# Ledger of designs, part 34: VH-VL binders against Integrator complex subunit 8-like protein

Target 1, 198 residues: Integrator complex subunit 8-like protein, of Dictyostelium discoideum (Social amoeba) (q54vk3)
Amino acid sequence: MNKIFGVKIDSQQKKRQQSNKNLTVFNNGRYLIYIGDIHFDRKFHREALRYYLLGCGLETAFYSDPVKTSVTNSKYLTFLSRRIFDCFYFLRAPMQAIVVSQFFGNLNQTCLVSFKIIQEEYYQLDTNYFQYIWELPLLEILLTTFTKQKDLKKIYLINQIISNPIINENNHPDIRKNFIKNTKHNFWKAISSNYLLQ
Below, E stands for the ipSAE of ESMFold2; O stands for the ipSAE of OpenDDE; V2 stands for 0.75 times the mean of E and O plus 0.25 times the DockQ between their complexes.

## First folded at step 16 (VH-VL; framework fv_refanezumab)

Design w1 (from v3 with heavy chain D103E; at its last look DockQ between E and O 0.71; V2 from the best seeds 0.00; counts 0 for: pae E 2.3 > 2)
Fold by OpenDDE, look of step 16:
Parts: C-alpha cells; structure tokens; sequence
Structure w1 (fold): chain C 198 residues (1-198), chain A 119 residues (1-119), chain B 112 residues (1-112)
C-alpha cells in the first residue's frame, strides 16, 4: 500500500527502491534494503523493518564517523523513510512513526500525517521518543492534544522539550542543523537497539 | 535569591479591567512556566492556569476561560494576568507561582495581589 | 477534575503535641509507571502566600523542619506535625497535580 494518509510517495523514493532491486549482492547495505522491500511487499512489516535498519546501519558504517550523518546517508535514509514509517504504523508504534515522518522532507506532509496519528493514537504514544521531535509544529500538535486530554505528565514533558532553546528557529542555522543531525543519529541508534535485539 | 514580585492592590468597578504583573528574579524566567492561583476572601486556593514563558502558550482552567488572559514581557521577566469585565465575584487575592515542568509542587510564590471589585 | 477533601476543617492542638491532617482524593493520584504520588502540602499564614512543605506525598521541601512529615498513597494522605510549635499556626492545604491542579478546602490549625 503506497498511499497512507493520502501522502504521495516521493518519486525519488520510488526510483531508489527500483534501483535497489538492481544492485549487486556485493553491496550488503543495499542488498539488505532490497530484502526489506521483499518482506514489506509480503506485509511482513517487522522483518522488513529489521532489514531496513540493518541496511541503514551498514550504509552509515561506510562512513567513519558514526555520529555525523553524511549527505549520502541523509539521502539514503530519506528514500527509506516512508517504508520505515509504514512499518512502524503497521506495527502499532505510532510515536516512532511520528518521529520518522520528520524525514519526509516536507513539513506539511509531516504535520498532516502526524496530526492524524496523534488524534487517533494519543493514548498509546511512547513518551520515550518525544525527545526525538525537533519540528515545532509537531510539538504544538502534541501539546494541544494532550492539553485537551488533560494528560498532565505528557503536557509537562512536551513543555520541557518545546522550551529548549536549542530547537529555537531563531538560532543560527548551524546550531539547529547540528542538533537535528545528532537527534537523528540518536533516534536511529535507539530504534536499532530496540528492534534488532528483539 | 529566587523571588516573584507582584503589582500592588487594585480597586475597580464592575465592568472595568485590571492587569496584574508578576516579575521574576533570581532564575531564568523562560526555563520555568508560571502558574496563576486565585483565592477569594476567606476561601481556599483555586488554580487558574499557566503560561509557557518561553513560547507564550497559555493554558486556562475550565472556569477561567474568556475574561482571563495570560501574557508575558520576557524582556523584563514579567508575567501578566488581565481580567476584563470585572465582577464582584472576581474579588480575590491573585498569586503567581513558579511552574516546574518536572512536576514538583509550586515552590516559589508571589506575595499576592488583592483585586477588589466594588460599585 | 479530581476533588480533594481535607479533614478536619479546623484543629486545635496543644504546644508540643502531635497534629494530624488528612486529605482524600476522589481518585488515585498514584502513577503506576514511576510509583509516585502526585500530591503536595502547603502552609499558609495570615496575609502570606502559600508555602510548599511537602511534594511527592512525602518529600520535604528544602528548609522545612523535620517535624513536618507527609505520608499516604493512592487516595489517602496525611500531614503530620510531630511537635506543634507556635509558628505552625496556619491554614494547611493539600494539592494534587496528577491532573489539572486542585486544592483541598484547607485545614485551620490553632493552638489549644
């Protein structure tokens, strides 16, 4: 299913997926992504997610700096973000999906998809992943929703995050960029730890 | 020293407006929210709501929507409570209290501002 | 909203004696995930703002004398003053912050 929540799959992502099918077995990272696609198409979302995470891990390992997401790694993750999002959605991991939606490269689409998830699944959003939200509009949607539900614990947690000066849009672009890079890295590390070891 | 200093007592007529100020000092104003609490004469404490001092997002208790407005001037570390269309039942002491997002109690209070509404 | 009910409304205790104030919540203020009670106690003297005494049901705020203690869990809580001092004359309030903050009606403590 290539249409979830009415969000159009990016043409570059489709091209990437097609390209992955033609890659040689010797590129282990890309090969794992291909295997992930096979599982995904068969609706084995847990297996698909595992292979996607493994594939991403290998691609990042090609670059000597485990902390810095290279441009290449960023593009690679962007191409997979939709599939990974779908995996989390189908696996009933809505907060992880919301975090991944930030990788879509379109804030409007990110907000639209996440808004729907938040409205439908607010009662089961894992607070451990709130720390990986950097888009202010998403934080505001969360805050509004939890305020409506009078969930004080989550309200306080979101207010802590939203009040962090590091995510302020008025900061120097480099500060925010570095913060986002680190947050992305930490998120993928956390996800890999949680889902590959299970 | 961490402290909150509120504006002085107010005497108003019904239908008028009042604006109470709460100036913070001794801590980073924007790192902590601000609660507002009302206490009618001889009565208990009533939570009115809070404001996020970094973003300026107000949250109001159900009984304090409409005529009550929380605002900020971060340049002077001050929170404001404005009450419009004052009624006799609005006669009370109004407190600001520091809000810790870590879910502690209200550890720092202003001295309170008495607002008297009388014809 | 969670309703907080204190008992008694007023209490007279002799100097040096134990004072006990009870507070009941209409629903549990205990979070199961962290096993913490979201309850605070405040002291208010005439003409002064409330002063935080206890938070998390049993943790004393900094500078609060040892004679003050909080106990209880779930829906039933107690503030105890082990040996009443003259300066302890005040109105005491319990408050929950499990949901939208609500206060008890207050207990007036006087010297007998």
Amino acid sequence: as target 1 above (198 residues)
Amino acid sequence: QVQLVQSGSELKKPGASVKVSCKASGYTFTEYGMNWVRQAPGQGLEWMGWINTYRGYPTYADDFTGRFVFSLDTSVSTAYLQISSLKAEDTAVYYCAKLEWGEYGMDVWGQGTLVTVSS
Amino acid sequence: DIVMTQSPDSLAVSLGERATINCKSSQSVLYSDNNKNYLAWYQQKPGQPPKLLIYWASTRESGVPDRFSGSGSGTDFTLTISSLQAEDVAVYYCQQYYSWPTFGQGTKLEIK
Scores: ipSAE 0.821, ipTM 0.916, lowest interface PAE 0.6, mean pLDDT 89
Fold by ESMFold2, look of step 16:
Structure w1 (fold): chain C 198 residues (1-198), chain A 119 residues (1-119), chain B 112 residues (1-112)
Amino acid sequence: as target 1 above (198 residues)
Amino acid sequence: QVQLVQSGSELKKPGASVKVSCKASGYTFTEYGMNWVRQAPGQGLEWMGWINTYRGYPTYADDFTGRFVFSLDTSVSTAYLQISSLKAEDTAVYYCAKLEWGEYGMDVWGQGTLVTVSS
Amino acid sequence: DIVMTQSPDSLAVSLGERATINCKSSQSVLYSDNNKNYLAWYQQKPGQPPKLLIYWASTRESGVPDRFSGSGSGTDFTLTISSLQAEDVAVYYCQQYYSWPTFGQGTKLEIK
């Protein structure tokens, strides 16, 4: 006779997951992003980040032809920027979170969230990621903070960055757009190397 | 040939103002910062602060946050030190020195400008 | 603030002999991240601006004679002139650039 102590599972959810596995065989980055969301909701931020990076990379073909592909033009990256920001924040990678805040498309929000992180975490910011800041207001917040701390090494690095004419917000739009595109591309390459292969 | 040439000596009364110039040549002016250093007669060297020559962002040492103002004219590759409300203790030689953001010390100095403050 | 203290305040040395000037910082000027000491030495002759001799504690600036050498780490540093020449008469300053730059009080070097 039948026993009633089995574990119940949603049969429709299982079918949807199986369908997504088949699409993953065909390089469906959206399936990987969905898996990222599951990990994110369970607070597994490293795995969430890994799947977000893989999914966005597949949707843009970044990993197959990174020289010709700009992941920075992907709507997936823009839509996921807040989730990726949160992943970095909870992984104790605050400088990477500050860089990602620049993807929000709202400079006021970028400065608000990044200012909070800078005030809390200035002593732990990874200087290898300073080169990926393209918004002058963020660089000014960093400079003011490090000046108050008399942290000369970081002050020197920020001064090197702000002294480069390419970062000028008043440059011709084509020059500025190309600079931001290249900087985003280099940042994506760096975080993919650091967080997909760990 | 990297060179910093400063304006000539100044004799001032207490309460006056002075503006010392420092003209750079032989390098891209906005690529490097500019230090200001003071040396009172018979005394050692005292760092006053620097200015970022591209952005014009000054940074002042604690003792120099009031009457001392750093400024620039990038069209002529020149940095300025202005001292207002001059006091007798401001009598000193004032040097500019090129600031490499790469942490190599002060490699190029101006010849110095003597500012004398007397009644 | 990092206080730099030199010793001696003045020094008389015979031509051709070794001169040694010491510099002590109130805090370490060694960054462990890059293993560099952020310390420089300057020479100032009468009526002239200071001239950079040594940076990173031991690296000679271009054009500085090889009789000048720097050594030390952390808080204790030494400038050595291996064979004193007449043109070496000057005041010598150590300077840290680990934080807001500060200079030692100077060491006057004279020919005995």
Scores: ipSAE 0.487, ipTM 0.774, lowest interface PAE 2.4, mean pLDDT 86
ESMFold2 (binder alone), look of step 16: mean pLDDT 91; pTM 0.927

Design w2 (from v3 with light chain N34D; at its last look DockQ between E and O 0.74; V2 from the best seeds 0.75)
Fold by OpenDDE, look of step 16:
Structure w2 (fold): chain C 198 residues (1-198), chain A 119 residues (1-119), chain B 112 residues (1-112)
Amino acid sequence: as target 1 above (198 residues)
Amino acid sequence: QVQLVQSGSELKKPGASVKVSCKASGYTFTEYGMNWVRQAPGQGLEWMGWINTYRGYPTYADDFTGRFVFSLDTSVSTAYLQISSLKAEDTAVYYCAKLEWGDYGMDVWGQGTLVTVSS
Amino acid sequence: DIVMTQSPDSLAVSLGERATINCKSSQSVLYSDDNKNYLAWYQQKPGQPPKLLIYWASTRESGVPDRFSGSGSGTDFTLTISSLQAEDVAVYYCQQYYSWPTFGQGTKLEIK
């Protein structure tokens, strides 16, 4: 299915998928992504996710500093964000999916998809991944939802995150950019550890 | 020293409004939320709600919606409780209490503000 | 909302003797994920605001004397003062923060 929650697959992702078919085996990172696509199309979402994570890992490894998100790495991840999102969704990992939705590059789409997930699956959202949310609207949706549920623990956790000055949109753009970059890196590291070792 | 200092006692008539202040000192005001708790004379403690001091988001207990408003002045590290259309049953001591998001106990309290509503 | 019920409503204990206050919640305040009881105890002396004594059911707040201890899990909790002192005369409240915070009705502790 090319649509989840009415959100269209990014045209760049489609282009990437087409390009992946022509990639040589010598580009191991891209080849792994291609294998991931094959598994995804066959609805083997766990295997697809593993290959996507491995592929991303290799692509980032080309850069000496894994903490530094190059423009190339950012584009690469953008191409895969939708597929990875779908994998998490189908694997019943909704909070991971919500985190990945922040990579869509469109805040409205991010909020729409995440809103639906939060409303439907608020009871199984893994709180360990709250720390990887940087978009204020998502935090507010979470806060509103858990407030309605009177879940004090989760309310407090979200309030702690939302009160972090580093997330403030009024900060210098470089400060926020660096924070987001590091948060992204930490998220991918955590996901890789959890899903590649299983 | 960490402390919360509240405004003085108030005497109001039914239908009037009152605004209680709670000034924080000794810590970063916006890093911690603020609880409000009511205690009627000779009665127990009743949680009214809290406010996120960084974002200004108020949360009200079910019994404290409508006439009760939490607000802030972050420039002076002060939280406010406003009660409109006062009733006799609003006669109570109102407390502010520091809210730490990671530590759920109310560890610092204001001295309380007595609001008396009498005709 | 979770209802907190204390017992007794009032208690008179001799100096140096043990004081025990019980608190029951209408539902469990134990989280399964962290295995913590979301329960606190407060002391309120006349004309003063409440003072936090215990949180997480059994952890003493900083500066609280060792004679104060909290115990219990799930729905049944106890505050114990091992040796009552004159300064311990107060009203004691239990509070849950599993959901919207609610307090017990209070227990008045006096000296015999």
Scores: ipSAE 0.824, ipTM 0.917, lowest interface PAE 0.6, mean pLDDT 89
Fold by ESMFold2, look of step 16:
Structure w2 (fold): chain C 198 residues (1-198), chain A 119 residues (1-119), chain B 112 residues (1-112)
Amino acid sequence: as target 1 above (198 residues)
Amino acid sequence: QVQLVQSGSELKKPGASVKVSCKASGYTFTEYGMNWVRQAPGQGLEWMGWINTYRGYPTYADDFTGRFVFSLDTSVSTAYLQISSLKAEDTAVYYCAKLEWGDYGMDVWGQGTLVTVSS
Amino acid sequence: DIVMTQSPDSLAVSLGERATINCKSSQSVLYSDDNKNYLAWYQQKPGQPPKLLIYWASTRESGVPDRFSGSGSGTDFTLTISSLQAEDVAVYYCQQYYSWPTFGQGTKLEIK
């Protein structure tokens, strides 16, 4: 079945593409990201997310090239993080939204937005994505919430994560930077597989 | 060999304090938590709580807040249970048990420490 | 908290015969995310710490003889010793770990 469908282009955008860069229009990952923005502005969050992931996938050889993945993270995914957060939030994928909030580059905003989601959605947070939380304050919010609910399995999972020396705040900064980089790459691989496959 | 070795029996008067130690060996101490379990004479087992040995975060069962304090000395791979303002009803054997964060059964236990509170 | 109730409180069984211990929880201990019953069985002999026999209701711990088996789901669980040995004389506890761990009151198993 046609899991990756053809790129749709409005007639107005076809005119612009034909005048500027004809030879690579449908295989250019950057163009697919632009189409994602068009869908996002129209509130078509699932379509927007799929185009963002497909475009960034093409730019990174589907996250198999670490150098291209790092470039794509800094060039596109960091700037798209708020939009991708909104896509997950409106698609009722709250744990994925919480993970993406860590990309905002502002820990106070990350914690504020994610605290609200955790208090409203704690009962349905997908534990498969807990491993992608690298900010200790978020892990502590989760732990406090699950302790109040006496949810032993989720409490144990958070305890396993916070007991990992690699996220120790006293580590050399290079260790933390490398851990965050690898975790970001693994997260994008996971959600691209899940959301492009459906 | 994974092993938990607890301190020896204690005889205390009401109102005193006691500190039970639990020394771990044969595994990475901070990778696993530590449970505390109480057994009063002739009675069953009662979970008291645990401590995260890496972060030092204790969690107490509802009936064990206040007088019961879990603590650590990670330099010697040892967990501690301190009981203040001892009462006669605190007379029990106190066990530590290794807490595998992914394994919910308690498969490694200390030998137990008898605390007797008597006038 | 989840109350665990065992029956009987005491049980006398002839050597080589089947012993059955029941455990009932006040609410289900079946975790929907992984479809596992968070229920364990322990054996405790005088002066010794408890020994884990069964976890996830029916999985034997390493080194536990085949004669021990666990069954049940949700709120009703059973520990069965298919052919009682002299060394099986002990107190047996069920324990849930779905929420804050709680133990049954214990079942004393004797030969007679």
Scores: ipSAE 0.681, ipTM 0.860, lowest interface PAE 1.4, mean pLDDT 87
ESMFold2 (binder alone), look of step 16: mean pLDDT 92; pTM 0.931

Design w3 (from v3 with heavy chain N35H; at its last look DockQ between E and O 0.54; V2 from the best seeds 0.00; counts 0 for: pae E 4.6 > 2)
Fold by ESMFold2, look of step 16:
Structure w3 (fold): chain C 198 residues (1-198), chain A 119 residues (1-119), chain B 112 residues (1-112)
Amino acid sequence: as target 1 above (198 residues)
Amino acid sequence: QVQLVQSGSELKKPGASVKVSCKASGYTFTEYGMHWVRQAPGQGLEWMGWINTYRGYPTYADDFTGRFVFSLDTSVSTAYLQISSLKAEDTAVYYCAKLEWGDYGMDVWGQGTLVTVSS
Amino acid sequence: DIVMTQSPDSLAVSLGERATINCKSSQSVLYSDNNKNYLAWYQQKPGQPPKLLIYWASTRESGVPDRFSGSGSGTDFTLTISSLQAEDVAVYYCQQYYSWPTFGQGTKLEIK
């Protein structure tokens, strides 16, 4: 007689083994993302981040053709954005987490998580990453926070971004879209360089 | 070529108001913040605050909240300082100055506007 | 607030001699992200607005004679006029722009 659990378990094990072999042979990037998930589940956020960055970069051909390939055109970035955010948050990289929150695809969620980070950790936000903020509500939160702190230098950095005519509301919509695309690409390049090589 | 030209001297009685203008030329008005600085007779320089010329948001130093109002008319590249309920202690030269977003200090100053408040 | 203290309040220097003006801030004005001191020096002659001489503690503004130099870092800064000229008689102010700008009380320079 046929046992339901026995047949089901054997079929799943065979599919799992074939999937792992397929990932190794045809797409090392997917295997690296899978390893990233294992590290993430164990709370090894630095290791998870390294595997996510490397795997996503390989899957999108970013490292082989970085000019013509954008990580932002891949479903992997949207899917992994929350996990990468958590990695940065737990690694004490709050500004990088704020930038990644803009990849969530939900501005309300972006503002909620980033507002909390800004209020709690404004004194250690890395200004080198301010250039990667494109959402106006985030810029306004930063501006308000640094005005309360009387931090003229950071206020001017934010105003430099806001005053850029490339994001003017009267410009053709494709101008802003292209700016965001290039900014996402440059951010990925920066975090790959900083976190893959350390 | 870059200039800030301020309105002329004012003689006022206590309780009156005054509006000082600062007209910018030779640069794109919205590229730089506009700062206001006060100098009482025989005294040093005192920063009053600034206005973001792109968004029109003023920020005031602690001692200058209330009676002092910064405003803009971007159509004529002009910033304004309005002082209400004038007091004798408001007698001073008021300067406008620009600061580049690149952090170069206050590189261009208006000529100053003397406001005299006497009984 | 960052308090700026200048010394001396007044000095007299012979033509062609060195003049030295000191400025001390109550907090560091060195910005770690770009490693620059947000300290400026201004010259003000009677009836004129201040004129920017030095920014980032040591960088001369365009058109400023090379006898003017700035030095120092963190909390201690110096303006030096290497060979005093008659036209250098003025009041000199240091100013930080690290946070809400504040000025020193001024130093009056005169010919001995």
Scores: ipSAE 0.215, ipTM 0.651, lowest interface PAE 4.6, mean pLDDT 83
Fold by OpenDDE, look of step 16:
Structure w3 (fold): chain C 198 residues (1-198), chain A 119 residues (1-119), chain B 112 residues (1-112)
Amino acid sequence: as target 1 above (198 residues)
Amino acid sequence: QVQLVQSGSELKKPGASVKVSCKASGYTFTEYGMHWVRQAPGQGLEWMGWINTYRGYPTYADDFTGRFVFSLDTSVSTAYLQISSLKAEDTAVYYCAKLEWGDYGMDVWGQGTLVTVSS
Amino acid sequence: DIVMTQSPDSLAVSLGERATINCKSSQSVLYSDNNKNYLAWYQQKPGQPPKLLIYWASTRESGVPDRFSGSGSGTDFTLTISSLQAEDVAVYYCQQYYSWPTFGQGTKLEIK
């Protein structure tokens, strides 16, 4: 189970999933995650995704500043990133999946699974989500693929993103950290709007 | 004022190499890419490729692979075109043109550099 | 690659008269998602680099006189000069940027 693209689910994600089953109904965010897991196991990926997004929303609601990712929110997203990735994959939302792959915490794994998706699904990647890519290697893979396809519109769009100084790895770590934090927030907001209202 | 200034005319023998420069001014060099376009005497315009001036990533048209190399010196806001193993058929005016990633037109051009290859 | 074909190759027009240049692409340069035609027109005078006149098939570049207009969609495009001026003597090129940029062969415009 959950062996997509040869990526192994980390032990922390497994622990999170196991822990979720034992949570009280009074923890609404964690309870929603549990319900999401039930739907996921039943291969109802759309419903699973909705509950995961709702759970995420509740977790962020505990903080006064939704832009600030607390340690708790970060851990929550890390534990759910693989499941959410799978949901997008099975729902034929490959670009959303690529964005979520950046939450795996392992750049090599991120690049590996995304490379495969990009190679297989380049013709249906939603350009609206390009703005949520911050990992340079992913941008380069996209650029290479679209260059090969001579898709000028997407090439130019990726070049705009990849040429943004804020993405530069040579920037002060705090600048990049803040950019990534804000990008993550905006991404989750966007997908919540798109998938919870449908 | 936004402008591109290219190096002067070159006369070369077959087999030699040439390096054309294109210096940008009046804008942030790394925010815009750079096109290269060739025009043989009395002929039309031919797109050669472009370079991402921030990352230094070159893209070449199919007919301009191998002997043609795009490069940069960002410290002086300059793009370069190098042609190796020159042939008579390489005789042309070479233009650099500013590349806007959001506006696909070539809005600013260099004055052109004539490269003549003759025995 | 998309092939661009202009017509005519040369045109002589009297001062003050309308000049019309046509351009055809081998395939559509219209994107359905944004409904934009990825087509530009350039003017090149002798000894000078090309100058951008029109982009997105019908949008005039800044500083371009109103007498210049672009029209068309899909595969057929037209550049019109409503009243030809002496300074308009040049070679005109259409260009598509739907894919790798390609130019028409050019149209030489002269005064009759």
Scores: ipSAE 0.774, ipTM 0.891, lowest interface PAE 0.7, mean pLDDT 89
ESMFold2 (binder alone), look of step 16: mean pLDDT 92; pTM 0.933

Design w4 (from v3 with heavy chain E31K; at its last look DockQ between E and O 0.85; V2 from the best seeds 0.75)
Fold by OpenDDE, look of step 16:
Order: C-alpha cells, then structure tokens, then sequence
Structure w4 (fold): chain C 198 residues (1-198), chain A 119 residues (1-119), chain B 112 residues (1-112)
C-alpha cells in the first residue's frame, strides 16, 4: 500500500510493531493490536481491521471519557492509522480510508493518497462518511471531482459540509480542536458499529 | 422576511461590461449558495451556475464560462454577476435565486435585472 | 445534459376546470438510493420571477394552494391544477436537478 501511493511508513508505526511483540497478554488492548498485525501480515484485512478496532476500543476505554482524546490515545491511533487505512483500501471501503488518512499527521501525504483514491473510485464513495472530513483540502478535492462528474447530490452535500463555520481554519484553535476530537470519536464509533457487528 | 433585491436595468453597447448585484436579507447569507438564471426575452429559463457564498467557489454551466464571473461581498450580503464583452444575445433578464444545499429547490428569487445590449 | 420537454406549449382552460401540464425528461431523474425524483415545478407570472410550486416531484412548497399537485416518476411528470383560478394565469416550468439544472421550455396557461 505504502509503495503504491509513495507514502513512507511512519517510523512510529514501525516502533509500535516492534513493541507489540513484547507486550504481555495482560495488556488486552495492545495484545489485540498485535493479533491484528499478524492477520494483516497474512493479508486477512477484515480480521486485522476487527482486531485493530477492538484494540483501539479497549485502549480508549482506559479513559473514563471516550470523548476525551488523551495524548496517549492520539499517539496510539497514529500508530494504527496506516494499517487501518490499508485495511479499508483492500476491503474496498475507499471513503473510510480517506477519512482515516486524516490521521496520518501529514496533510500533504493525506491529500496525495486521498486524491488518488478519489480519482480512481469517486463513483463508489460512501456519502455517509463525508461528515467525518474536516480537512478543507480533502473537501475541495471531493468537490472538484464531483463537479467534473456533475453529480449534483454529492456536490450539494460537500458544499453543505464545506460551508460549516466550525471547519473554518480561522476559528479559535480550541474550537477547531474540539470539533476534530468529537468528529474522530464519532467516526471510530461508527466504524466499530459497522465492522464489529458484521 | 427573506428576500433578494437586485440592481436596476442596464443598457449597454456591444463590447462593454455589466455588473449585476443581488443583495440578500432575512437569512444568513453564507449558509446558502446563490444561483444565477438567465431568461432571454420571450424565452425560457436557463441555469448559469452557482456560487458558494461561504467559500466563494463559483461553478459555471458549460455555456457560461469565460465572460461570466460570479463574485461576492459578504460584508453586505451581496452576490454579483459580471458579464464582459457583451453581445446582443446577452440581452436578457438575469435572476439570482437562493440555493439551499439540502432540498435543492430555488425557493427565493430576486426580482430580476434586465440587461439590454444594443448598438 | 438532461433535456426537459413540456407538453403542451400552450393551454387554455375554463375557470374552475382542471389544467394538466406534462413534462418528460431525456433520462430518469429518480435516485435509487433514496427513491426521490429530482424534479421541481415553477410558476412565472408576467413581469415576475419564477415561483417554486413543487419539489421532489410531488411536495408542495409552503404557501402553495392545495389545488396544485405534482405526480409522476422516472421520466414522466405531471402538474395538475384541480380547479383553475384567474390568478393561475402564468407560464409553468418543470426543472430537473438530478444533474446540472435544466428547465422545460415552459407551458403558457390561459383562461378560455
């Protein structure tokens, strides 16, 4: 996946993978992530995704408020974002992958991989996940693509999202931060519900 | 009351430029887009395009690229249509119409602006 | 672009009688995912801008009298005025918004 999109593997991802091998079974969240890695390496992407979601769920459960994104949770999710992205890609869930690309921590990489996906698979992007896009450049790429396709329904949906004042980069940093935090939480909740119950 | 008020009639010569204004009131201007529609004398309605009033992104119909420019002044809740290099065939009533991203209907219209191009 | 064709071009109806205007699209304006027809009807009186009457093929806009109704699906649509009133003299347009918005050529409705 990384080679196809020209995206370097995150050093933190590698570090996590190495550390996961030494995790005890008693750390259930991290252990599940490790099991996910095993499935991923075997190209069982659906199983890998399930274990990643379960692992993330348990790790976030250590915090009393799942809505509160701790520094620890943010780092943890960053370690998994690339793998989860790949899982969605291989599972033919391109819009979910685009949403997860926002977790890469590098906007240029996010835009690059998402641009490619949008150009190749614009016709099957699930509109239910548009609401979880907060990066303006991604919204603009989507808007441009759907405009070219004259897909009015999706154009209007994106315009509605892009016109939300909460997404404005000129907002107070705390407002934007809270919005992104909540959007991330809602996304993971939605994904967990959809993929763990299947 | 929600309303759109357009600028007055214009008489121009071929090759000149015209700028039509559409002032919105009674609603949040940037929450809704703005459509532009042309109607030649005795003819039907023709969609020209729209503008996202929050971001200022214009979209033009295929027949209205080049000489037609949508713009905004959000400080006064006003959308503008500029036509350059006017031709006789540009003679028409131009309407602005409120664009709701959710229900897709043009529910509020300006009164229209007649632009006459004559030598 | 989707072409909208209305029939008839002109119609004369007596007061109190039913008026029927038809509209055909060159392709279906029905979305399968939500089962909605992306079609609207407008009324335009002389010297006035168009007024939205119907959207989603059959939903009346707020303030529109009950005598106005929209029906149809896919490519064939109808606007009906159950009992024509004097104030209903106007040109009526259908419009699709499935893709880039396009209008029918209009139907002129007059009183006999």
Amino acid sequence: as target 1 above (198 residues)
Amino acid sequence: QVQLVQSGSELKKPGASVKVSCKASGYTFTKYGMNWVRQAPGQGLEWMGWINTYRGYPTYADDFTGRFVFSLDTSVSTAYLQISSLKAEDTAVYYCAKLEWGDYGMDVWGQGTLVTVSS
Amino acid sequence: DIVMTQSPDSLAVSLGERATINCKSSQSVLYSDNNKNYLAWYQQKPGQPPKLLIYWASTRESGVPDRFSGSGSGTDFTLTISSLQAEDVAVYYCQQYYSWPTFGQGTKLEIK
Scores: ipSAE 0.839, ipTM 0.926, lowest interface PAE 0.6, mean pLDDT 90
Fold by ESMFold2, look of step 16:
Structure w4 (fold): chain C 198 residues (1-198), chain A 119 residues (1-119), chain B 112 residues (1-112)
Amino acid sequence: as target 1 above (198 residues)
Amino acid sequence: QVQLVQSGSELKKPGASVKVSCKASGYTFTKYGMNWVRQAPGQGLEWMGWINTYRGYPTYADDFTGRFVFSLDTSVSTAYLQISSLKAEDTAVYYCAKLEWGDYGMDVWGQGTLVTVSS
Amino acid sequence: DIVMTQSPDSLAVSLGERATINCKSSQSVLYSDNNKNYLAWYQQKPGQPPKLLIYWASTRESGVPDRFSGSGSGTDFTLTISSLQAEDVAVYYCQQYYSWPTFGQGTKLEIK
């Protein structure tokens, strides 16, 4: 579950589960997230994921401001990150799991779990999700792995990403934070398209 | 005008070192990688590897790990190939070629640099 | 690790006639995800660097005359010059970029 690869459900997600119980009367999106948690606890990972995505999407329908909507989606994904990671892992979607690991807020944990996935499942990694990696250490792990495999297409994709000045680690922190926020939003749209709307 | 201009021919003795330069102009240097290709006299083409010009990350073909070093000076849009402990078998024309990070081959080549290694 | 074998090693063709050069790879260079053949053709005239002619097996590089065409898929590819011109005297190389780039041994084209 939430203890796969040494990660645990964080206290904010646990507190929100308790808050969902209190807010069910007034918040359909939080109700759906609560249902997602029930399915997750029963190991119904596909259903859990769909309810998490639907719940976040419904919560954003309360906002008329597109910028506020984007920020709200990012915060929900962050709060649910460890559960969503587990959902992708058990659904055999390893690249999506690697992207979600970046939401943990702990680069050591991110690299540890992602390195294990990359070493064991590199042949299954979906290149459509490479664009959502913003941590240079993950990109370097991918590059080293694909170089050993002489997989030129994947090597070219990683080189395009690491050659983009927007992800330069020496950029002003505000530039980096904006890039990460936009990338999180685009990832959210991609997984909603692939796992909720299909 | 997109072009790659390489340094002039070199005559070296075994055991010496050589550094070939490849200066790019007419495009954003760091947007594209740089290949190095060897051609021994009267022989075919042999890919040596490339370097990511933004990060400075080299990748070497299996036969070119060790004595061959790719490097950059991005302030002057120049890539370098350094060969140490030169051997007679290193006698060749060395080409740089612009690398599109994508789906096709080498579109722009330098004029080549002849390195001759003889006693 | 993909070996590229060209045939013939040399070819003599009269001006205005068709020249055909074959290239065979030791394994498929067709990438299933995008259905593209990772195969290029280069022309190298004496004393000059190679020049890219064809990529994706059949796509002509900008500025390359219409008489040059590429065809084939998977492991078997051909370069065709429909009406040989004097300036076409060169060595022609196929190259795969499916994995670490490798070149064929070259085909020397001469005028009869």
Scores: ipSAE 0.601, ipTM 0.823, lowest interface PAE 1.6, mean pLDDT 86
ESMFold2 (binder alone), look of step 16: mean pLDDT 92; pTM 0.934

